# Ledger of designs, part 8: VH-VL binders against q10081

Target 1, 150 residues: q10081
Amino acid sequence: MSNLEFVYKYFNSLDVKELYDIYLLRTNVFVVEQKCAYPEVDEIDLKCGHLMLRNANGKLVAYARLIPEQQQTVRIGRVVVDPDERKNGYGRKLMLQALETSKQEFSSSKTFVLSSQEYAQPLYRSVGFKKCSDAYLEDGIPHVEMRLEL
Short names: E, the ipSAE of ESMFold2; O, the ipSAE of OpenDDE; V2, 0.75 times the mean of E and O plus 0.25 times the DockQ between their complexes.

## First folded at step 1 (VH-VL)

Design t7 (framework fv_temelimab)
Fold by ESMFold2-Fast, scan of step 1:
Structure t7 (fold): chain C 150 residues (1-150), chain A 121 residues (1-121), chain B 106 residues (1-106)
Amino acid sequence: as target 1 above (150 residues)
Amino acid sequence: QVQLVQSGAEVKKPGSSVKVSCKASGYTFTDYYMHWVRQAPGQGLEWIGAINPSGGSTAYNQKFKGRATITADKSTSTAYMELSSLRSEDTAVYYCAREPWDTSGYYLDYWGQGTLVTVSS
Amino acid sequence: QIQLTQSPSSLSASVGDRVTITCSASQSISYMYWYQQKPGKAPKAWIYAASSLQSGVPSRFSGSGSGTDYTLTISSLQPEDFATYYCQQYDSYPWTFGGGTKVEIK
């Protein structure tokens, strides 16, 4: 795939097609594929930034949301890659761009955190995140908190 | 520590099938994709396909669709590639190689030693 | 599918020479991977994400490029560097490799 495009927008700047693409991808991965118990759509979506990776055909192939927190911290959540597009390196490309975009959009960000399902840790380790908690249950699913300091 | 050990060389007749094995050790077999790549004598590398050993899902190069079948046995940490309807042009060294799961930055990081398949009339 | 063309197909060089090999993609890609292969041996991962060296690769190697054109450079060729080098794209399936560049002794 050539001509990959990263687009970052806050909720009120998303157009109808972008919103459709985001929720379609997220529900197909978190609700249909992973059967996550927690509500997929939440009010944080209205208050955070949305990072989209599109291919040359305009298809949304990967997505993450960037949530500013206290103490120069950004939380990266809802990280998804289209199941038909796995093995193309999009997860790593997305995470690297999430760090870069966070620096640009949240001027003093120095710490990045995420809650990782136990089996998803290899992606986050590949871009420098390190485990910083014992395993815990979030809605019955094992997670670990991971952190990256710039 | 990480090792991918492949089965021995094979000589096959045109029209037959060959099944090459790749036994993994030194890591968690189901945390990595396994790819198959071949190299004809004096030629470059050609991707055949891949499998996710955890779920069994496969991806194939269209050139080999219908002839190649990739499988994995989790109980023995072994991946297999079967190629049917062999032709002389299938004479090649066949390699298995692993790719880290959901970590695109470390593709094909370890390779097996290769298996020579000779198709002889 | 993305086609990769390596140039030159072979080159002759002496120890201490600067060697540059190029890989051109038929369409724009985000990164390039490089593998080193010695006769009778399996390929070894060498450079990933266009410019990052695999663990154990000497610092005389470097990778660069973006879009359609990528380069592998050896700043001062050593005897153990004589090998065939292959580029690979990972932007989309099917994975494709270049035709290889054989670095030979002059």
Scores: ipSAE 0.000, ipTM 0.476, lowest interface PAE 15.9, mean pLDDT 83

Design t8 (framework fv_temelimab)
Fold by ESMFold2-Fast, scan of step 1:
Structure t8 (fold): chain C 150 residues (1-150), chain A 121 residues (1-121), chain B 106 residues (1-106)
Amino acid sequence: as target 1 above (150 residues)
Amino acid sequence: QVQLVQSGAEVKKPGSSVKVSCKASGYTFTSYWMHWVRQAPGQGLEWIGAINPSGGSTAYNQKFKGRATITADKSTSTAYMELSSLRSEDTAVYYCARLDDSYGYLAFDIWGQGTLVTVSS
Amino acid sequence: QIQLTQSPSSLSASVGDRVTITCSASQSISYMYWYQQKPGKAPKAWIYAASSLQSGVPSRFSGSGSGTDYTLTISSLQPEDFATYYCQQYSSYPLTFGGGTKVEIK
């Protein structure tokens, strides 16, 4: 989609409006919609990259953070799509861009991992991720680890 | 491969303008501020200004405000620095540089090769 | 604007010498940054956040300081270290660099 724009920044490159948009979207999805009781804002936010997908009006419609780990691995977290914008394929577009951005920003990256809630597994499978653990509880919510190797 | 490639050397007359380009490749152009720094022959580094290609926000050194104009074209991943009303003291190598602030630490981690602008009558 | 004063402007040293370069800011800053530049080349990021070495920078280099006074030290100078070193601040606009310290062979 030609009217969509991807923006990727580390924490200190975010301006105040970008930071506001990110935490508003994350809070509305993880805290308000999903009622996750764990702290949404954490110290990892200060040490990772932030991938934003904006529509033609400049609205933040999807977001993920990219966390470089050891062994040429990137962890993708806080994957969210604006509830009003679902069924537009933004989640799939975001995940494909997360892989491309990770290759550009972390040039030695070969392995991608994420912790997936049950409802989100079809999205991640659609871009090549495979379940690599049994279900486990993270803050009381069932998750599975998923992995993609390129 | 992450790189910044600048336009070639230019010779200009006093009073004219020069526009230097800086083409980015190997990374997401809109994710980093692009800065411009110059260096006169045998002298130190002098900051001119910067642009956030994502929103178009700019910052300028007051010494160059009114003469320098920094722009960015997202479709070509190219930043530009135009300097008008050229004087002999504007003779310098002009560099573009990407500001990396990964993990809260700042650095101009990737630099263009430099563009020599010579102003002479 | 924050002015950065480097000392010395130049120094002559022999391989194996301990070299110290200082950078003083006209007002307190959060962190100092250092760049190495060799003749005919663009500057290269060397030390960030006062004391952290950029990837690939040899451990003989170190940075220290806080507030207004910062130092770059080379514990045992090697032939490849002969270059000009610049300090830089990012605490406020306009961004400013020190005048540079040229490290040359005796």
Scores: ipSAE 0.000, ipTM 0.489, lowest interface PAE 18.3, mean pLDDT 85

Design t9 (framework fv_temelimab; at its last look DockQ between E and O 0.69; V2 from the best seeds 0.00; counts 0 for: pae O 5.3 > 2)
Fold by OpenDDE, look of step 2:
Structure t9 (fold): chain C 150 residues (1-150), chain A 121 residues (1-121), chain B 106 residues (1-106)
Amino acid sequence: as target 1 above (150 residues)
Amino acid sequence: QVQLVQSGAEVKKPGSSVKVSCKASGYTFTDYYMHWVRQAPGQGLEWIGAIDPSDSYTAYNQKFKGRATITADKSTSTAYMELSSLRSEDTAVYYCARGYEDTAMVPFDYWGQGTLVTVSS
Amino acid sequence: QIQLTQSPSSLSASVGDRVTITCSASQSISYMYWYQQKPGKAPKAWIYAASSLQSGVPSRFSGSGSGTDYTLTISSLQPEDFATYYCQQYSSYPLTFGGGTKVEIK
């Protein structure tokens, strides 16, 4: 983790550049790269936490949303790594930090859930998530629900 | 530096079992999935299954209906593929191939040299 | 499972020719991969994420596509390009490959 920096903020604390970087990264990957048209920007952004990973140059290289849910559950969403930065292990680092940040921010958190594209399961399994549903389609892409109990 | 070295060719009778090994070196064994793919003579590629050596999680092609067993030994950085109830149709070159763990954006980037398994009465 | 259909199964071409190989998926996939295989050798990773060239792959190769339809193109075929090419999906289990396209010398 040479000069990597994690920053966690809620929507109202994001500056214009941070918000721009987040939406640029998410749109470039989830909409453009994956050729999927869907409401990428949504109201959840307004009330969830935003976890950002930046490199030494200040570039946003990875990002995730932390969404508190009922019953001491935290949903981790919009997990994304910059296409040019995907060989650096940032995904796993991001997930590990997401769990840690969730514990700190949501002290009563016991359960962590996410919806994984089926191919992406190894990333989440690497930090302890397990598949807990059959495959289903989300925006035409096969997904599975994954869960981690801590 | 990354190398996958597989065990030698096998000749088996129908109904018997074969266990092919794949020794990995040049990288952290537990950081990558190990996949098994076979190729019958003159035919295409067929995915058998995979293992996450870190926790021995496995995924299988249901076509094999439980005949395939994939294991990994972290202490020796070796993955294994055992196929039971062999039939003539199982005659093929069997490959191990490394798959990325992180985001799974990279294809099978390293392959073993292949192991020919011949099933004949 | 996701079925991948390659076209053509084989083709004959000359050095310098433009070669196009297609791969059609039975359902939409997130990422397509391509491999090159020569006789008696293991496959080699060639194109990843539909359009990104693996390290060492010449720039005359290109990949494109989205959804269910993907293409591998060789702008100017070279002697070392004669081989069998396979597409592969990494979107869902079981992982599946196309039937392969053998590029032969005319």
Scores: ipSAE 0.020, ipTM 0.645, lowest interface PAE 5.3, mean pLDDT 91
Fold by ESMFold2-Fast, scan of step 1:
Structure t9 (fold): chain C 150 residues (1-150), chain A 121 residues (1-121), chain B 106 residues (1-106)
Amino acid sequence: as target 1 above (150 residues)
Amino acid sequence: QVQLVQSGAEVKKPGSSVKVSCKASGYTFTDYYMHWVRQAPGQGLEWIGAIDPSDSYTAYNQKFKGRATITADKSTSTAYMELSSLRSEDTAVYYCARGYEDTAMVPFDYWGQGTLVTVSS
Amino acid sequence: QIQLTQSPSSLSASVGDRVTITCSASQSISYMYWYQQKPGKAPKAWIYAASSLQSGVPSRFSGSGSGTDYTLTISSLQPEDFATYYCQQYSSYPLTFGGGTKVEIK
């Protein structure tokens, strides 16, 4: 769909409508839908990049944050697709763009990592991530670490 | 329209193997995992395993590891589940079901019609 | 392996009744899925992400729950609702289903 737009900004460059859209989407998925007990909004939001995917109507349909880490590593977190927009391929498009944006913004990046719940593994595998840990509990929810090495 | 069409019913001898097919149409075959689930007569649903057709990655329920082999043919958009060393307790309806790769937050949204495999002497 | 326990295993109800079935997981999960199965047919996706109805599912159905405890409710049972309902988790491999709840006509 040529009507899709990707926008990447650090926190201080977000306007108030972008900030509203991001926290509305994240809260609706992670807090309301998933009932996650841990704090959704954290101080990492102030220091990382925010990748937004908007549809033809300007609606925020998918989001991820890109966190530069030590040792040429980028952690991709808070990956979310609007519940009303599932089955449109937006998660895959978002992840492919996250990799490209990370290469542009963090030129020394060699490794990409993320913590995945089991239901999300097919999405991440579709863009090249591989499981690199046994299952572990984070706030009582099963996760696995996934890695893509460049 | 999305369709999953499975092969017909099979009657097999104990100790033999069966290979069930699931032909997909109406979507991009490599964008979705294909899962296999069975149901013995009067019993509940049991997950066998899954394949990612894009790279042939497979995941299996350990109960079936070594006996079940799941494969996919991208050229025909067909997934297969082969079960070897058949026993009478393998008598069941075998289903294929699509799992959406993009978000994976939707259920097995389309199912094949089922293939009855009867193991009898 | 995450074990799912459904209660009750079967129930008898009349048209117009409120029906509640529960699914308890042996450990916390983020998403519960529900399937409806009628005799001789493949299961149909019914509720996803604990509370979202699949397209075509009547509004008398609802799902709720979080963590380990999830519920499917039918506010006013109709004749076409007599079926077996299965919960399913996608939080860990192997994927597992509950034992099923058979909703029978009284």
Scores: ipSAE 0.135, ipTM 0.725, lowest interface PAE 5.1, mean pLDDT 87
Fold by ESMFold2, look of step 2:
Structure t9 (fold): chain C 150 residues (1-150), chain A 121 residues (1-121), chain B 106 residues (1-106)
Amino acid sequence: as target 1 above (150 residues)
Amino acid sequence: QVQLVQSGAEVKKPGSSVKVSCKASGYTFTDYYMHWVRQAPGQGLEWIGAIDPSDSYTAYNQKFKGRATITADKSTSTAYMELSSLRSEDTAVYYCARGYEDTAMVPFDYWGQGTLVTVSS
Amino acid sequence: QIQLTQSPSSLSASVGDRVTITCSASQSISYMYWYQQKPGKAPKAWIYAASSLQSGVPSRFSGSGSGTDYTLTISSLQPEDFATYYCQQYSSYPLTFGGGTKVEIK
């Protein structure tokens, strides 16, 4: 079976190759593939955890960032799977690990939140998230807030 | 092998109701949404609603809210769509379709064979 | 809700022709999805994530577009390609489909 490896690091612990891989994956999907011009790299990256999934060849195949917020809350953002690696269930594996890692790294956390388009809701519902807002526009695209409470 | 097998064709009178079943096999029923889509003769596809079988969360196209009821039975891996107060305009083929877990893929990766519902007096 | 306007509603073409079908969304979306349907059968997944072909779909098919404007192209039409093609958005509920484009033999 392919050896999959999760790696979690705070920003200051990333090496330059890890940072390159993260931004390549994020920009290729969120900016290039989705053709949505916006400042994809932001200052939140400097203050959050970065969860990476690598395959046996060392390729970054999935990624999410974990953002601690007040009120015992962790926001999961920038959830992405490499387009060539879709069909492997990496989205669900990534989300399950994001929850586990958040509990380990932010041990008082009780609430997890994210912003989702409708097509991604089934993924998030499969790991326990539920819709908690009406739709709103983010960069012209409808989104909903989703929440999981322990 | 994933399969969605729907109940047989039905002929209904105006004002009555119909309940179409969709039996799923070949996957864990509670891990995926089940959607319902209809197609009137010579027309396009129209989404009715969906259910998450794990907790019975439902979402409906507002056009059908109040008339459509989507349910799921986890013990038989079967989803149901009931449409009440039938009109001749409800004559259509009704499909169930599985919502794909990794939604960067095709959101309706498996479809049932369709159930023709004919509403006539 | 997001409306999809598909054009043309029908077309007649000869085997070997290049065919282009368009789908325009009333709001920006991340991805367009495409289905092929033959008479008497359920729709089949055809193109996902705007440009990726479902397994078994011939390479003469391609998809492109972004934001509100998307296309499906058949580079050299074959007899088995005569069908109705639907676009779909999954960005927000209610999920919506285009009105369909029937491709038939001239």
Scores: ipSAE 0.280, ipTM 0.760, lowest interface PAE 5.0, mean pLDDT 89
ESMFold2 (binder alone), look of step 2: mean pLDDT 91; pTM 0.933
ESMFold2-Fast, scan of step 4: ipSAE 0.027; ipTM 0.657

## First folded at step 2 (VH-VL)

Design a4b (framework fv_alirocumab; at its last look DockQ between E and O 0.03; V2 from the best seeds 0.00; counts 0 for: pae E 15.4 > 2, placed apart)
Fold by OpenDDE, look of step 2:
Structure a4b (fold): chain C 150 residues (1-150), chain A 122 residues (1-122), chain B 113 residues (1-113)
Amino acid sequence: as target 1 above (150 residues)
Amino acid sequence: EVQLVESGGGLVQPGGSLRLSCAASGFTFSSYAMNWVRQAPGKGLDWVSTISGSGGSTNYADSVKGRFIISRDSSKHTLYLQMNSLRAEDTAVYYCAKGEYYDILTGYFDYWGRGTLVTVSS
Amino acid sequence: DIVMTQSPDSLAVSLGERATINCKSSQSVLYSSYNKNYLGWYQQKPGQPPNLLIYWASTRESGVPDRFSGSGSGTDFTLTISSLQAEDVAVYYCQQYYSTPWTFGQGTKLEIK
């Protein structure tokens, strides 16, 4: 794994290609692969940070939203890894970078929260997140709330 | 189109119980925090309770803590408020209100129902 | 608890004139990490539920006319209606959502002079 690049931008700083890549990856996974019709594009995109991981060829291989909240909390959302790239450990790399980027962009951040699909919990546990809710359905898909305090 | 419709209000004696419901539609229900806000006749607005999208986190005003229980059923797209040990000062129109996102830390309300009146009187 | 205090309690303004409502919080509602003021404004017309006008102190909710604007930071906030219309007769509330419990101002009744 060489020449990986993380890029963090807010919505207004995204170029057309970046926005296209983000929405393509998100819809291909969350809508098509997971067979879930829901409002994938929403107003949160307009006010959150967008963390992109690209490989040496410039391909968007992973992505996450960083959403600042009250009380030194950052919500990490829309965590996605390209289906063809999921064996490369990009998910963990993305989450570690998401934590670091959050600390840089949102000073004094101490708490990190996310909504995890049930099957994805091991990824988040690997970076220190802990389940903090019972399972619930989000658009028909089982989820749990997870939290990390640093 | 977002719609919130409260029901379950009515007349109840002090010490009694009542369960309010709020039927939600027009948005992904489990992705947003939901709230109860009440308004006594001729008075201002008073926040009552908040529940996260997942239902895993709840918050209550001190005036209702231990007596009221907020809950939600994602399969029914319905928000609930179980009110026990009701008091005269609980008399109010109760509004269900939608939050911005499923975290309770976002505490403004962009959509409101028409409200349901709860009257506590002997 | 954060106490919200509005001024004035009631206000009469002529049609087409500017209306100004002030709101003070007992402590700052500015979250420095996000650089946002956790302050909202609501409009409540007679017999209706409240309607969100402004959030983050100055962001206008979708569908809200341009004549409505919010300003201020920290502990002092202002709702301004640049040119009062007949349909603007209502009670207006500020609200902080910086920390629980969420608290509202006592309300300001706006009427036409």
Scores: ipSAE 0.006, ipTM 0.597, lowest interface PAE 10.1, mean pLDDT 90
Fold by ESMFold2, look of step 2:
Structure a4b (fold): chain C 150 residues (1-150), chain A 122 residues (1-122), chain B 113 residues (1-113)
Amino acid sequence: as target 1 above (150 residues)
Amino acid sequence: EVQLVESGGGLVQPGGSLRLSCAASGFTFSSYAMNWVRQAPGKGLDWVSTISGSGGSTNYADSVKGRFIISRDSSKHTLYLQMNSLRAEDTAVYYCAKGEYYDILTGYFDYWGRGTLVTVSS
Amino acid sequence: DIVMTQSPDSLAVSLGERATINCKSSQSVLYSSYNKNYLGWYQQKPGQPPNLLIYWASTRESGVPDRFSGSGSGTDFTLTISSLQAEDVAVYYCQQYYSTPWTFGQGTKLEIK
């Protein structure tokens, strides 16, 4: 039915339109929709991989960044689905692809981690993540650390 | 033991082409980014290009963009550098270098080959 | 581009004495989110390829003698050889890998007095 495409690129391989699309989606959700005034664009973006999901019309509908860490760990961050596209299951598709792309690009990786807002925990559980911390505040919003081991 | 063996260097005229190869052994080739670094005679070190473990991402120094193409063949455990439109300024020893991480985002080099000399002159 | 400037260009030190090589970057190479300085040091002996000595500014590569140490943060870095040995005669390079193009210092030639 719909033609979906995952694109994964390191920061320096992004073209200017891809970078624009990523920051538009992230800021519209994390800053504008969530009403959080904070530096959404940070230096981590310069040092990580960027996973994009585009629909048949070329629209960026979901995004995550993949951050390699020590101890064979990949942190999945900035997980976002375009608000107008949220009822299409793209969050789960994105997470499954993030795991597969991480295994491909970071072949020694064993552990996957993320910081989840409370409302998103069911999504992450559905792909195998488990809560591994008590709640803590991140930019004034409750989060929990979640982990998946291979 | 990690081993990197470069080949394909030689004398070439300006505007010519060469393809360098680097045979890799002693590690899981596809798990690491691979790099080319060059050194002009009597000069310092100059990063040329990087390719991710999968080959899906590449990066180049501005001085070689559009002229050089890095690639890798996982089945042959071999890194390549196709050098086109060569200039006198490209004269250098070209080193194959192994990265410590699998992506192109971190660029220190834990193992180096012995290098292969490329001389561009008429 | 981040310019890496080493000092001195050359250095002569007596056997058993301390050698100090400085490296300054034109921009910070500290990635504050990971608290890591993207700075390495290499040794190159005549007729040989470079060898990695230090990465993350202060971590010794496996097999590197304890007499080599790295220090500094942000823009100012130092390689120290605490007791110079004859086999330490080489050219030493610092290198940033904070942002592409990754760049090296111009090198410091170390000789025995």
Scores: ipSAE 0.000, ipTM 0.529, lowest interface PAE 15.4, mean pLDDT 88
ESMFold2 (binder alone), look of step 2: mean pLDDT 94; pTM 0.956

Design p3b (framework fv_ponezumab; at its last look DockQ between E and O 0.23; V2 from the best seeds 0.00; counts 0 for: pae E 9.9 > 2)
Fold by OpenDDE, look of step 2:
Structure p3b (fold): chain C 150 residues (1-150), chain A 121 residues (1-121), chain B 112 residues (1-112)
Amino acid sequence: as target 1 above (150 residues)
Amino acid sequence: QVQLVQSGAEVKKPGASVKVSCKASGYTFDSYYIHWVRQAPGQGLEWMGRINPSGGSTSYAPRLQDRVTMTRDTSTSTVYMELSSLRSEDTAVYYCARDKYQLLEYYFDYWGQGTTVTVSS
Amino acid sequence: DVVMTQSPLSLPVTLGQPASISCKSSQSLVYSDGNTYLNWFQQRPGQSPRRLIYKVSNRDSGVPDRFSGSGSGTDFTLKISRVEAEDVGVYYCMQGTHWPLTFGQGTRLEIK
């Protein structure tokens, strides 16, 4: 496995290339690959943290948003792995780091939540998340709420 | 040659504010958290909080969150810790220390030399 | 807050003899990633603290192998196999699993 580097930044600290890489990866997957037209870029990007995973070549191979919520809760969103880099364990690495980074960035974080596409549940279960809702549609795609309490 | 160099000793009156600096060198500044820890004379260590130079996010100890403010200047690779409404019990040596969160190397592999803050009327 | 309790608080030791310091946490220090974020620091007289051990049993570079850390859950131990004069100082355990970060009271090691 190649060397990996995690970088966590807030919106105002992202450089142009980082922002480009993030939006390119997100749109290629959530919009193009998943054939879903929705407002992918939103105002939450301005307020949340951005967790980036890069390989030894500097390529953005995985990404997630960390969104603080009320009651010591952190929402993990826009979890994505580059299609060409899948099955390398990057998703699990990303989620584990997301939990660590959330702990560091948001004081007294105890609850972690996310909206999982149905097929992605095994990834989140592998790091301790549990389904806590029935299926619902988000932008026409079936999702479930998952929760991890520490 | 990682170095954390802190500002000089301070003498303050009760009710005043103090701002201590910690200049980092010898490594990538925005790749490490900076923590602040203080030590009252003859006492143990007390964690005050930390700042992420990348974005400037902070986490403070609950006991101090209303009085402590941590900031950073990326252009000078310097972190600042300001403590307001000073009390005699704030008399202590204040330390900065780095921590690279990205590699899960918690915590505190390098420390500053310490800054003595004396609060007296 | 997680309370870290060290024992003893004062530790007089004869040169060349072993030393042992206990650190107990008020709750488990096992984090969700499976790691236990328990560190040991050494503070020599007039100096800044220095990290000796991280994640229970890992020695930092430059730390002599006569220092060792062990434990799990809520019970941890720092051992010095053969105390030397340069080991005089105060030793602290610290937990990094729960916010806020908390230290033990410190154990003062002195030479008899």
Scores: ipSAE 0.017, ipTM 0.608, lowest interface PAE 8.0, mean pLDDT 91
Fold by ESMFold2, look of step 2:
Order: sequence, then structure tokens, then C-alpha cells
Structure p3b (fold): chain C 150 residues (1-150), chain A 121 residues (1-121), chain B 112 residues (1-112)
Amino acid sequence: as target 1 above (150 residues)
Amino acid sequence: QVQLVQSGAEVKKPGASVKVSCKASGYTFDSYYIHWVRQAPGQGLEWMGRINPSGGSTSYAPRLQDRVTMTRDTSTSTVYMELSSLRSEDTAVYYCARDKYQLLEYYFDYWGQGTTVTVSS
Amino acid sequence: DVVMTQSPLSLPVTLGQPASISCKSSQSLVYSDGNTYLNWFQQRPGQSPRRLIYKVSNRDSGVPDRFSGSGSGTDFTLKISRVEAEDVGVYYCMQGTHWPLTFGQGTRLEIK
């Protein structure tokens, strides 16, 4: 079955329930599950696109934000899958959709970047991203920059 | 009342540029995308591209990518479409249309009145 | 680009009779989420286009129930159960599944 629905909206087009669902999912994973005490909500949210994946029941099961940057580049951030919905391939579906949505929304974009923790690198490699930096720390956690060129 | 008002008709020579405006009123300007669609005389509709007024990001049809530029002025709630290196086949009525974009659904609920651009030598 | 082919291109019809317009796409319009992003637009003489149908069969607000859409995959149909004088105009299908958006060439509906 594939009654999945992708919803993409810029911040000002989000309704209240969508915003609630996004922050609930992000906070539950990035703050609670990962035990990282840092400000999850930031000003980037006000100026980027929000990509949502909902299942047949309307539940938000995966999310990412798409941030246009200079030099024909889109940064993909806050990539997250609901913990109870893992092992359904939603992370890969989300990443593939993020690339396709960027082609529609940012037709001149040719480069995609993200900052990845070690555990997430296999997902990003599976859709064509390659590591392009040495490891660096964000809030004490090792990250690497990853890049995909069209 | 939601309204999109476009600039007046234009006559241009081949090789020139044209800049068409679309002034929005009656809604929160940066909450909706603005698309441009054109229609050559006696022919169908062609999607040209769209702009997100909030951040100014754009997406253009590949056929027009090198010749079209879309911009906005948030202080006047106005979107502009500029088409350069004009050819006779660019003679058309140019429409702006509003869209509260949900991925792939394209609402196009309000349209401007159209702007006739004539390219002749 | 996905090619959208409409038939007929000219559709003369008697008032009160049904009308049917076919739209065929060069590729399947079924997206990975299971939805099909096929829309229908109406352009009355001298007016801007207006969306009638979205996602194959859903009528927009204010569209009379005599308009209906159907189809799947690559083959789609717009039907008007009983044509009225105000229905004169050109009808376009449009696909949103594949970038960039593309329209059919239009079907001109005229009263005999």
C-alpha cells in the first residue's frame, strides 16, 4: 500500500496543526530521544520550506526542511522519521522527495548539502550523497558535511 | 476581496525585453506563490514559472529558464515577470495566478486579468 | 516534458446534451504517494482560466455538479452532464505530477 501524502509548504503557509505536528515530531526525536538539550526551534524555520510525509491515517511520519542557499545550493536539515514508523523506508522516500521537490521549487538548484551524524550517513549515501568534510562537533556530537551534485 | 491587477498591454520589437507587473491585494501577500502562465493567440496555455514572494525563490520552465526573471517588491505587494531577447513567438497574453502550494496540487484560485504583449518588427 | 493530448480539439454540442473531453498523458501521472495530480481548467471567452477539477475527480468550490472528472494512469475524462450556455469556452487538462507543469492543447466547446 502506498497511500502516503507529501506536503510541502513555506513557513507562512503552514496551518497551526501542521506546525504543531512538525515541532512535536522534531522535539520528540532530536531533544527527547537523542537527549540533546539545545534549542530545537530556530529562526531558519521562518524562512524555509517544510516537507512533510503523512501516512494513510494522516499521521506525520517523516519531515525535513529545505533551505535555499547561495550558489544554486539547497540545504536539507532536520531530517527525521517518527520512531514508531521506522523500518518502513520513510527516510529514503523522504530524501528522494526532498530532491524532487527542490527541482520543482528551486529549478536552478544543482547542489544539495546536509550535516550528518554518523548513524545517518548510510541513508544519505543510499540516495547519492557523499561525505565532503572531516568530522566536526555540533553540541558535542560528531558531524560531517555531505554533498550531492546534480 | 482577493485581486490580482496586471500592468497594461505592451508592444515590443524582437530582441527587446518586457517587464509585466502583477499587484496583489486582499490577502497576505507572502503566504501564496505567484505563477505566470502565457497564451499565444489561438493557442493553449504554457506555464512559465513561479515565485515565492516570502523569500523570493523561483522556479522556471526549462524552455524559458535563460530568458525569464521573476522578482517581487513586498512593500507594494507586486510581482514582476521579465522576459528578455523577445521573439515573435513570445506574442501572447501573460497571466499571473495565485497558488497556496500544497505539493503537486496547484490551486490557481485567482488570476490576473492578463497582459497582452505583442512582438513585431 | 510530459505531453498532454486532448481530444476532440473542437466540440460542438447542443444545449442540454452531455459533453465529454479526453486527455491522455505521455507518462503515468500516478505519483509515489499514490495520488494522481491531473487538473482541469475552463477559460470562458475573454476571461482568465479557472480551475474546475483537481486530483482527477475533485470539484473545486463553486463548480457545478454537472462537471465530473474520471480516469487513471494516462487516460482521463472531463464530462459535462448537461451543457449550459455559460459552458462555452476552452477546456484544458494540466498535469502536476511531473516537473514542469504542462497543459493539454485545449478543447473548444461551442453551442451548435
Scores: ipSAE 0.007, ipTM 0.641, lowest interface PAE 9.9, mean pLDDT 89
ESMFold2 (binder alone), look of step 2: mean pLDDT 92; pTM 0.919

